VHH binders against FERM domain-containing protein 4A (FRMD4A). Designs and how they scored, part 6

Target 1, 303 residues: FERM domain-containing protein 4A (FRMD4A), of Homo sapiens (Human) (q9p2q2r20to322)
Amino acid sequence: RRCQVHLLDDRKLELLVQPKLLAKELLDLVASHFNLKEKEYFGIAFTDETGHLNWLQLDRRVLEHDFPKKSGPVVLYFCVRFYIESISYLKDNATIELFFLNAKSCIYKELIDVDSEVVFELASYILQEAKGDFSSNEVVRSDLKKLPALPTQALKEHPSLAYCEDRVIEHYKKLNGQTRGQAIVNYMSIVESLPTYGVHYYAVKDKQGIPWWLGLSYKGIFQYDYHDKVKPRKIFQWRQLENLYFREKKFSVEVHDPRRASVTRRTFGHSGIAVHTWYACPALIKSIWAMAISQHQFYLDRK

## First folded at step 1 (VHH)

Design b06 (framework vhh_lunsekimig_d3)
Fold by ESMFold2-Fast, scan of step 1:
Structure b06 (fold): chain B 303 residues (1-303), chain A 124 residues (1-124)
Amino acid sequence: as target 1 above (303 residues)
Amino acid sequence: EVQLVESGGGVVQPGGSLRLSCAASGFTFSDYALYWYRQAAGIERELIASIYSGGSTNYVDSVKGRFTISRDNSENTMYLQMNSLRAEDTGLYYCAKVETYGSDYEATYVLDYWGQGTLVTVSS
């Protein structure tokens, strides 16, 4: 079956995938194009029939996943799946480069919530990395038209394109003398500090039918108000989770009940464990479960 | 790997008693809740009794007061004491571990671990 793998450097790999090819073998093939050794941070994603992002299971065959029923090649995306506190803990320059390309893509596609003034500062580091030191206002304005540095929403929030360009120029002038590597490190330092960095979001409902976002990351499980993906309403760190389970339309986590922990009398019931449950369609619950298990395993491997 | 092995099933007359055992291996027995399910021919499998790591228990209404679930953490074994048995108690009895692992345990692709089942027949 024809598959097209979109790479982080805007290239596409056209492949004829055989029925027996495992997802881990496809990941190895993609990784070889970048001389990438630290593969454990990366995955291969696809969009299902409902438009939700899903991930290939590395121990399963590529073609045993539920791809959309349409003509043409299967579209796959090579990207970061498992995030960490800082790229300073990464060993290889190839890994650092790919985290930078992934972050740039996420910012540009508005997948990470970021203030427009921060976007302008980030754009200056993109210019420093790609072009070196500031030379002239004219060159910057030309380069910003060619580089995916300014997301549409940031442009709409300000009086004019010229205003946005001028803000980028102010930041860019301050970077004179920074190396390409230093620009990447400074860019990533800012992006890694953003609240939504590294969080995979899923639309769920509680038992009353109220909509929420459920966030999954290397830090744990987060519950967000449906209108605010930035500030979590509840935080479940991996170390606090006793158990997690799913059924056809629900996903549940068990945590120690802090109210019961404050009781002076011992509770002999359910060991003082509180259960939190969220609901979604079966396909989305399976995606949530797969991501939760993978993030938890990633946490355990690095604990 | 997680293994659950049921025993103690058999044929008894109405009003009789049976004690089922579930021998468990491959996990830290004392840290997990365990369950008894039953299935009659042509009927959906149902949860009849639960025992949690802390020792608390729960029962379906039809068996309350007649069945007692217990565990022996030193022997890695769960029990179901069945008294005052009725014809409607006839079926295959399964022990199960149906929840996945917390932060201190390995995550798995299999959420439900089931034994092979043990047959209980109540007939006159």
Scores: ipSAE 0.000, ipTM 0.110, lowest interface PAE 19.4, mean pLDDT 82

Design b07 (framework vhh_etentamig_d1)
Fold by ESMFold2-Fast, scan of step 1:
Structure b07 (fold): chain B 303 residues (1-303), chain A 128 residues (1-128)
Amino acid sequence: as target 1 above (303 residues)
Amino acid sequence: EVQLLESGGGLVQPGGSLRLSCAASGFTFSDYAMSWVRQAPGKGPEWVSGISYSGGSTYYADSVKGRFTISRDNSKNTLYLQMNSLRAEDTAVYYCARDSTYEVNPETGEVTYYFDYRGQGTLVTVSS
């Protein structure tokens, strides 16, 4: 079957996928195009029939996954799935490059919440990385039309495009003499410090039907007010979790809390256990479950 | 790479005893609740017993309560099932399973278990 893998460098890889091809073999093929050795941080994603992001399970066949029933090639995305505190822990330049490209994409697509002033500073590092030292205001304005550096929301928050461009120019002038690698390191240092960096968000509801965001990352599981993805209301670190469980329309976590009596009969570790439950459609619950297990395993592998 | 390897199965007479072991690797064993699941010839899988990550809480199916004892040694990454007073109906392939999820029906108290990994199994035959 025809598959199209969107790569982080804006390229698309066209493939005829055989029925027996394993997802790990497809990941290996994509990784070979980047001379990428540190594959453990990356995955191959697809959008399911309901529009939710899902990830290929590496030990399963590519074509065993629930792709949308539409004509044309299966659309897949190569991107970072497992985030870390800093790119300083990465060993290969290829890995660092791909984390940078992934971060740029996430900022531009507004998947990471960023203050406009920070966006302008980040845009200056994108220019330094892509074009080198500042030369003229006219060149910068031209380059900003071609590069995905300024997300739509940042542009809407200010009186004019010229204002935004001038702010980027001010930051960019301060970077004279920085190497491409230094610009990447400085960009990533800022992005890594953002509260939403590395968190996979899912729209859920509680038992009362109140909407919440559920965030999954290498640090644990977070519950956010629907109006605020930045400050979590509840934090469940992986080490605190006794069990995870899910059903068709719900996902639950069991946390050891010695101050609380068990509220549920016949559960593992029921003495002092607190249970937290969230609700969503079956497809989304499956996605949440798959991500939770994968993030927990990633945490354990690095422990 | 998660691996679960069962051992200790064999042929035993009714009323006899067996101890099953499961060696776990590829993950931090002490962070997961574990279960034993069995499948008798021609039947679907049946949950037998479960244990919390610390070993502080244990649970048993009514069919084995008082006869089987689940335990774990987190320092050795090993899960155990001590099987006493074995009956012909205990004949099955026994699987070590890593608990991924479970749900409790608040009305009935019924627990439904789900597992993300299980081992290759070890055959227990109780025959007279």
Scores: ipSAE 0.000, ipTM 0.106, lowest interface PAE 20.8, mean pLDDT 83

Design b08 (framework vhh_7qbe_3)
Fold by ESMFold2-Fast, scan of step 1:
Structure b08 (fold): chain B 303 residues (1-303), chain A 122 residues (1-122)
Amino acid sequence: as target 1 above (303 residues)
Amino acid sequence: QLQLVESGGGLVQAGGSLRLSCTASGRTFSMGWFRQGPGKEREFVASISGSGGSTYYADSVKGRFTISRDNAKNTLYLQMNSLKSEDTAVYYCAASTYYSGDEITYEVSDYWGKGTRVTVSS
């Protein structure tokens, strides 16, 4: 089966995948193209028939996954799956570069919520990394048309494209003398501080049918208002979780509730455990479950 | 802006020793030494990870050269023992600004010093 793996450096690998090929072997093949040793942060993603992002299970065969039924090649994406507090904990240059490429893509595709003034500063680091020191206003304007640096929303929030370009130029002029690596580190320092960085979002409903975002990350499970992905309304850190489980249309977490346990001291029949449940279609619940157990295992491996 | 300044080069007799130093003006990660002898291309000599926990050597210098670093002083060292005429070269310090445990190679070096000359006489 023809497969096309999109790499973070804009390259595509065209492959004829054999029925026996394991997802971990495909990840190894992709990693070899980057001399990537720290593979534990990365995965291979695909869009399922329902339009939701899913991830290959490394111990399963590539072709045993639920791909959309089309005659064309299977489209796969190599990207960061497991985020960390800072790239300063990464050991290899290849890993840092791939985190940078992944972050640029997430900002450009508006997968990470960011203030437009911060976008202009981030764009200046993209230019410093790609082109070196500022040379002229005209060169910058030309380069910004070729580089995926300015997301559409940031452009729409300001009076003109020229205004946005001028803001980027002001930031870029301040970076004179920074190396490519320094620009990457500075870019990542800003992106890592953003509230939505490293969070995988899933559209869910509660028992009353109210829509929510459920966020899964290296820090835990978060529940967000459907119109605000930035500030969580409920936070379940991995260390607080007693149990995770799912059923056909629901995903549940059990958390230790010290306040509930304190209350049960004065009441009969309580266990001191709070249960929180969210609802979605069966395919999405399975995706949530797979991500939750993978993120929890990643947390335990780094603990 | 980051600057790398090498020192310690000079004239030494075969079998002798020299210690090269490279001081960085700021934070570095992986660092290494490369050399270019008369009529040769620049070649890898040794590298050290940002933490100092991993070191790598070219086969031609294994057992004779030792790379080390002092991160508090932003300084890289190359202790060269049992020097041979073939070690005659300009020695270049290289640094990466990425946080990395990787060995430094020519392709991943962000910064280079201007070089320090080592001449080994018989």
Scores: ipSAE 0.000, ipTM 0.111, lowest interface PAE 20.3, mean pLDDT 83

Design c01 (framework vhh_sonelokimab_d1)
Fold by ESMFold2-Fast, scan of step 1:
Formats: sequence, structure tokens, C-alpha cells
Structure c01 (fold): chain B 303 residues (1-303), chain A 123 residues (1-123)
Amino acid sequence: as target 1 above (303 residues)
Amino acid sequence: DVQLVESGGGLVQPGGSLRLSCAASGRTFSSYAVGWFRQAPGKEREFIGAISWSGGSTYYAVSEKGRFTISRDNSKNTLYLQMNSLRPEDTAVYYCAAGETYDIESAFEYDYWGQGTLVTVSS
């Protein structure tokens, strides 16, 4: 079966995937294009029939996943799945460069919430990494048309494109003499500090039908108000979780909290255990479960 | 995008050896399948050999197996073709090519081509 793997540098790999090919073998093939050794941070994603992002399970065959019934090749995306506190923990320059490319893509596609002024500073580091030192206003304006540095929302929030370009130029002029590596480190330092960085968001409902965002990351499980992805309403660190389970339309966590056990009556009558449940369509619940198990395993591996 | 420039062509006596180089510009060269093709006057473009993006595996046309060796230097973004025991019928313009392809023997699957370098095998 023909598959098209979108790479973090915007290139595409055309592959004829055989029925026996395991997802881990496909990841190895993609990783070889970058001479990537630290593969544990990366995954291969696809969009399912419901429009939700899913990830290939590395121990399963590629073609045993539920791809959309569309004509043409299966579309797959190579990207960061498991985030960490800082790229300073990474060993390999190839890994650092791919985290940088992934971060740029997430900012540009508006998958990470960023203040517009921060976007302009980030764009200046993109220019320093790609082009080196500032030379002229005209060159910058030309380069910004070719590089995916300014997301649409940032452009809409200001009086003109020229205003946005001028703000980028002001930041860019201050970077004179920085190496490519320094620009990457400075860019990542800013992005890593953003509250939504590294969180996989899923739209869910509670038992009353109230909408919430459920966030999954290397830090744990987070529940957010539907209109505020920045400050979680509830935080479940991995170390606090006694159990995880799912059924067709629900995902549940069991949390050990001795303080609550001394005061509050609990589900199942177990002392010190509270159950929190969220609801979604079956396909989304399966996706949440797979991500939760994978993030918890990643946490255990790095503990 | 990648740009390719061949060099090292020239006149060589039958039985001699020659090494061709292909210099690639661009940061993504290591991610492409890269190969060598040749074209003699009035003939179709012929596959010589390639290095796959999947772990550096090498592939050769049956007729050239053992005489030609393909290698690359990733630090220099350069592809090489070492040609030994050259024959008059090896006279052709040699091209290097790069592409994202699963069919490494098909010239039609390569997106980027050099301008070619002439190799003449004559006494």
C-alpha cells in the first residue's frame, strides 16, 4: 500500500508499505533520513475518520491501523510525541534539530498558544538560524514570505503586515553574532516555557455533559476549562495514579489521596481512592487511552 | 531543495579507472536516495547504481556489478562513483540524481539531476 510520510523539514517520503511492516520498522526507516539515534521521543501520527490525531503503535503492523477510507496514499506524519523539560537533556544534535523543527511547526500551525509579541521574537530566532545575521529590511521581508514563521492569528491581531515585520526586524537586529546553535537553544528555551508546550489535548465531557479539555503529557493528566487551556482546573501527576481504565465511551483514572479519604465518601467504598471519569466517542476514548499508557510508560522510563 | 554538480569526467584508456564526484548543496541531502545514471548518444538513460536512504544499502545494475562502486561522504554531502576496468562502451555522459523514491532504478522517480559529466573511454 502506498504511504506518504510527512517529515519535520516539510519533505515527504513516498513508500510502498508491505502488510508485514511493523510501525517500529517504519519509524527506523524515517529516523535513518536524519541519522537519528534518540528515536524514543518521536512517533508517526495519522488523522482518523473522525479528524482526530492518532499514533502508530510500534509493536503493531503499519497497515493494521484504522486509516481513513480516502483515495490515494495513506498520509502519515513524523513528529515529536514525547516531550521533555529541556532540550539540554538531549544527547544528539540531530534530536535537538528535530525538536526545533517540531516546535516551529507547532507554533506556525497554532497548536501551541503564544502571545503575538513572543511570536515576533521567535521569528527572529528562526531567521538567525536559517539566514545568519541581519543584513537589510528588504531581505527580512522577503525571507518572511518564504519561511513559515508568522502564524495567521498573530498577523490578524496587529494593524498591518508591515507592523509585524518591523517588530521581527527589531528583535532580529539584537541577535547579531549568534550562532545557529545559540539561536536554536534560545528559541527552544522560550517555547519550553509555554504552558501548552508538550500537552496533547482531547475534547471530553463529564457525566453532566459539561465540556472540558483533557491534557496528556510526560507530567501527568490535566483537566482544563473548555475556554482556558493554560491553567488546569485539576492536576493528576503520574505518581498519584493508582489505576487507569477505559470502556467504549469513557476514560477513568483512580487517584490515591489520603487527605480526601479522611473527609469525603468515595466511589467503590475504597479508603483513599477517588475515581474521575470523562466521556467521548469510542474512537477518541481509544486514542486517549493509547496516549495515556504511552505517556505513563515514558514517565516510568525517565523517572 | 538540493542542487547536484558532477565532476571528475575525462578521457581514459581502456582498462583504466576513473572516480566521479557529485557535490550536493542543501541540508537535506542525507535524506534522499541518490544514484548514478549514464546516457550514451542516441541511447536511453541507463541506471548504474544507487545508495538508498534506508541505511546506506547499495544497488548496482547487473552489467556493472564488481566494476563500479558507489560511496558517499555525508560530512561533505558528496556522492562518488569509482569506475574500474573501463571499456569503450562505458563512454557516456554520467549524471547523479536525488529523490524521495522507493523505486531506485527508475530515472522517472528522481526529482533532482546534475548537468552531467562526460566520460570518454578511447585509445
Scores: ipSAE 0.000, ipTM 0.086, lowest interface PAE 23.7, mean pLDDT 82

Design c02 (framework vhh_sonelokimab_d1)
Fold by ESMFold2-Fast, scan of step 1:
Structure c02 (fold): chain B 303 residues (1-303), chain A 124 residues (1-124)
Amino acid sequence: as target 1 above (303 residues)
Amino acid sequence: DVQLVESGGGLVQPGGSLRLSCAASGFTFSSYAVGWFRQAPGKEREFIGAISGSGGSTYYAVSEKGRFTISRDNSKNTLYLQMNSLRPEDTAVYYCTAESGTYEVLDAAEYDYWGQGTLVTVSS
């Protein structure tokens, strides 16, 4: 089957995938193009028939995944799946550069919510990394047309494109003398501090039918108001989770809470266990389950 | 395709005894906590008792402790409720239920699978 793997540096790998090829072998092939040794942070994603992001299961064959029935090649995306608190924990420059490329893509595609003034500062670090020191206003305006540095929403929130460019130029002029590596570190320090960084969001409902966002990350499981992805209403850290459960339309977590323990409300052979349940269509529940198990395993591997 | 079928209900005089049975199919019975709830006319479903998959742990509603005994036979995929010293207030439809892997024992909304119920009437 013909597959296109979109790489973080805007390249595409055109592949004829054989029925026996395992997802882990495809990840190894992609990683070899970057001399990438720290593969544990990365995955290969695809969008399903409903438009939701899914991930290849590394121990399964590539072609045993439920791809959309669209004509043409299977479209796959190489990107960061498992985030960490800081790139300072990474060993290799190749890994650091891929985290930077991934972060740039997430900001540009508006997958991470960020204030427009912060976007302008981030764009200045993109310029410093790609082009070095500021030279002229006209060169910057030309470069910003070619680089995916300014997301559409940030552009729409201000009086003109020229205004946005001028704000970027102000930030860029302050960066004179910074190395490429220093620009990457400074960019990532800002992005890593954003509340939505590293969180995989899923639209769910509670048992009353109220919509919520369920966020999954290396830190745990988070429940957000449907109109506020920034401040979680409930936080379930991995260390507090006793068990995870799923059924066709249902995902549940058991959380250790000693305050819940009483003779009248005791759970079955356990004291202090609270159960939280969310509902979604079967395809989404399977995606949530796969991500939750993977994030929990990633947490345990780093403990 | 999970099914639960209750049996053993009927008319009994005050002070009498009944044993209810629930036949389970379509899932690995021994891996699931199962329980009994009842519903009197015009009231919400109330918890009676639950038993862990292995049978090693049981939990009862405080008001029912000592009169009712829950047990299971995993070789027969069957859940039981032994009811002794029955009172008119015990008149209700009794429901068998199984969890899909959650442990909120007292909340009927946390149980995914329910039987059709069996009517117990305690009257002269």
Scores: ipSAE 0.000, ipTM 0.102, lowest interface PAE 20.9, mean pLDDT 82

Design c03 (framework vhh_7qbe_3)
Fold by ESMFold2-Fast, scan of step 1:
Structure c03 (fold): chain B 303 residues (1-303), chain A 121 residues (1-121)
Amino acid sequence: as target 1 above (303 residues)
Amino acid sequence: QLQLVESGGGLVQAGGSLRLSCTASGRTFSMGWFRQGPGKEREFVASISWSGGSTYYADSVKGRFTISRDNAKNTLYLQMNSLKSEDTAVYYCAAREGTYYVTSAEDYDYWGKGTRVTVSS
């Protein structure tokens, strides 16, 4: 089966995938193109029939995943799946560069919610990394047309493109003398500080049918108001979770709560456990479950 | 499909000990042990969470049996101490995929073929 793997450096890897090829073998092949040793942070993603992002399970065959039933090649994306507090924990320059490319893509595609002023500062580091020191206003305006630095939403929130370009130029002028590596580190330090960085969001509902965002990361599980992805209303750190469960249309977490010592669960009937449940379509629940167990395993591997 | 293979069963004297093992052919989540005596329904014995951090026991075995797992080896264990004649049964290893924890056999997705434990007296 023809597969097209989109790489973080805008290249596409065209492959004829055999039925027995494991996802981990495909990841190894992609990693070889970057001389990438620290593969544990990365995954291969695809969009399912419903438009939701899913990830290849490394111990399963590539072609055993539920791809959209379309003619043509299977489209896959090589990207960061497991985020960390800081790139300072990474050992190899190749890993750091890929985290930087991934972050730029996420900001540009509006997958990370970020204030426009921060976007303009981030764009200045993209220019410093790609072009070096500021030379002229006109060179910057030309370069910003060729580099995916300014997301559409940031452009729409301001009076003109020229206004946005002028803000980027103000930030860029302050960076004179920074090396390429320093620009990457400064860019990543800002992106890593953003509340939504490294969180995988899923649209869910509670028992009353109220919509929520459920966020999954290396830090735990977070519940957000549907109109506010920034500040969670409920925080479930991995160390506090007694168990995770899913069924056709629901995902549940069990948390130790001494204040609810007499709580009886329908499925077992023990006390001291608080249960939180969210609802979604079966495909999305399976995606939530797969991400939750993978993020928790990543957490355990790092402690 | 996922295969579960139990081992360690045998004949033991009352008051003795046995350790049962269950090896899985692949990734497992929450797991448990069930047992079935002649002419009886399958009875819950013990369960362990996917992380190994939580364990649950039937009242009849609490304080005598210990469930544990080695995820690196895909192996589940049941250490049985102070064995009684009423512990005589075929012991089954069970695994479930993202299902609720219950004492009911119907809520487990994968089963071994069982290993026989006979306690004399």
Scores: ipSAE 0.000, ipTM 0.228, lowest interface PAE 16.8, mean pLDDT 85

Design c04 (framework vhh_7qbe_3)
Fold by ESMFold2-Fast, scan of step 1:
Structure c04 (fold): chain B 303 residues (1-303), chain A 121 residues (1-121)
Amino acid sequence: as target 1 above (303 residues)
Amino acid sequence: QLQLVESGGGLVQAGGSLRLSCTASGRTYAMGWFRQGPGKEREFVASISGSGGSTYYADSVKGRFTISRDNAKNTLYLQMNSLKSEDTAVYYCAAEPYVTYEISEAGYDYWGKGTRVTVSS
């Protein structure tokens, strides 16, 4: 079957996928186009029939996933799935480059919440990385039309496009003499410090029907107010969790109850354990489950 | 709606062996055995993943008991060897109606009525 894999550098791979091809073999093929050795941070994503983002399971065949039954090629996305505190832990320039491209895409597509003034500083590092030192105001304005550096929300929050461009120019002038690598490191340092960086968000409801965001990362599971993805209301670090459960429309976590820490009797699955449950459609629950297990395994592999 | 029925309990001499069975009325995921001795709280004995690929045992039974399952028959087993008087208890089969990923210990929603094991000295 025809599959189209969207790459982080805006290229698309057109592939005829055979029924026996494993997802890990497809990941290897995509990784080869970047000379990527550190492929453990990356995955291949797709949108299911309900519109929710899913990820290929590496040990399963590509075509055994629940793709939308529409005409045309299966659309797949190569991107970062497993985030880390800093690109300073990455060994290869190819990996660093892909994390930078992924971060730029996430900022531009508004998948990471950023203050607009920070966006202007980030745009200056994009220019320094792509074009080198500032030369003229006219060149910058031209380059900003060609580079996806300014997300729509940032443009809407200010009086004019010219105002936004002028703010970027002021930041850009200060970067004179920075190398491409320094610009990438400085860009990533800012993005990595953002509270929403590296968190996969899922829209869920509690037992009372109140909407929440459930966030999954290598650090644990986070519950956010539906109007605020930045400040979590509940934090479940992996080390605090006893078990994960899912049923058709619910996902549950068991966490050790610190109020019962004085109870030393072993009664597995009952005493001293609090259960937290969230609800969503079956397809989304399966996606949450797969991501939670994958994030926990990534956490263990890096211990 | 899921029902669990234990069988295989009885009287056995110390050092002997006994095999318990638990049959489920439908599909199960993670399953386990728990026991409650006279004057004691219910305690964990052993657990097994839905596929049967992962097992976990309480320290008191490790090396003596073996948990296994036959998913085609919806049946869970506990092979008990080298039985001690401390193993005297009512043994309960437990199952959950959802997929469990075990970080440390599994919780269970469904329970059988128990089968009695008495180990005579």
Scores: ipSAE 0.000, ipTM 0.358, lowest interface PAE 11.3, mean pLDDT 83

Design c05 (framework vhh_sonelokimab_d1)
Fold by ESMFold2-Fast, scan of step 1:
Structure c05 (fold): chain B 303 residues (1-303), chain A 125 residues (1-125)
Amino acid sequence: as target 1 above (303 residues)
Amino acid sequence: DVQLVESGGGLVQPGGSLRLSCAASGRTFSDYAVGWFRQAPGKEREFIGAITGSGGSTYYAVSEKGRFTISRDNSKNTLYLQMNSLRPEDTAVYYCAADLYGSTYVLEEWEYDYWGQGTLVTVSS
């Protein structure tokens, strides 16, 4: 089967995937193009029939996954799946560079919400990393047309493109003398501080049909108001979880609650266990389940 | 999928004992955590107890702990509720319910996918 793997540096690998090829072997092939040793942070993603992002299971065959029944090649994306508090924990420059490329893509595609003024500062670090020191306003305006540095929403929030370019230039002038590595570190320090960084969001409903966002990350499981992805209303750290389970349209977590154990329960008794449940279509529930157990395993492997 | 049928209800005197059975149809009964609920006349449905699919863990409502014992026989696809020291306040329709992939814990009623029709238990002199 023809597969096209989109790499973080905008290259595409055209591959003829054989039925027995394991996803981990495909990941190894992609990693070899970057001399990447720290593969544990990365995955290969695809969009399923319902439009939701899914990830290849490394111990399974590539072609055992539920790809959309479209003509043409299977489209796959190499990207960061498992985020961490800081790139300072990473050992290799190749890993750091790929986290930077992934972060740039997420900001540009508006997968991470950020204030436009912060976007302008981030764009200046992209320029410093790619081009070195500021030379002229003309060169910056030309480079910004070629680099995916300014997301569409940031451009729409301001009076003109020229205004946005001028703000980037002001930030860029301040970076004179920074090395490529320093620009990457400074960019990542800002992005890592953003509340939505490293969270995989899923649109779910409660039992009454009220929409919520369910967020999964290396820190745990988070429940957000549907109109506010920034401040979680409920936080379930991995260490607090007693059990996870799912059914066709339902994903549930059990959390140990010592405070709850001390109260008298009149309707359901006294157990010290609190249960939280969310609903979605079967395909999305399977995706949530796979991400939840993978994030929990990542947490256990690194604590 | 599983279908549940309760049996064993009836009239019993205060202080008496009664055992309810819940028969499940389906080859995967051991995949289900199962529980007992009751609904007294004019009251809301309340949780009594639950048991995991393996039978390894049981959970009870505080008021029933020590008087009621839940057990299962997966080879017979049957769930049991042994009720001792029955009181007039225990008069209710008793329902069994099954939760696929569930653990034994404090569950909301709406989380159970499959319900029996109920069996009436009357505790009266």
Scores: ipSAE 0.000, ipTM 0.116, lowest interface PAE 18.9, mean pLDDT 81

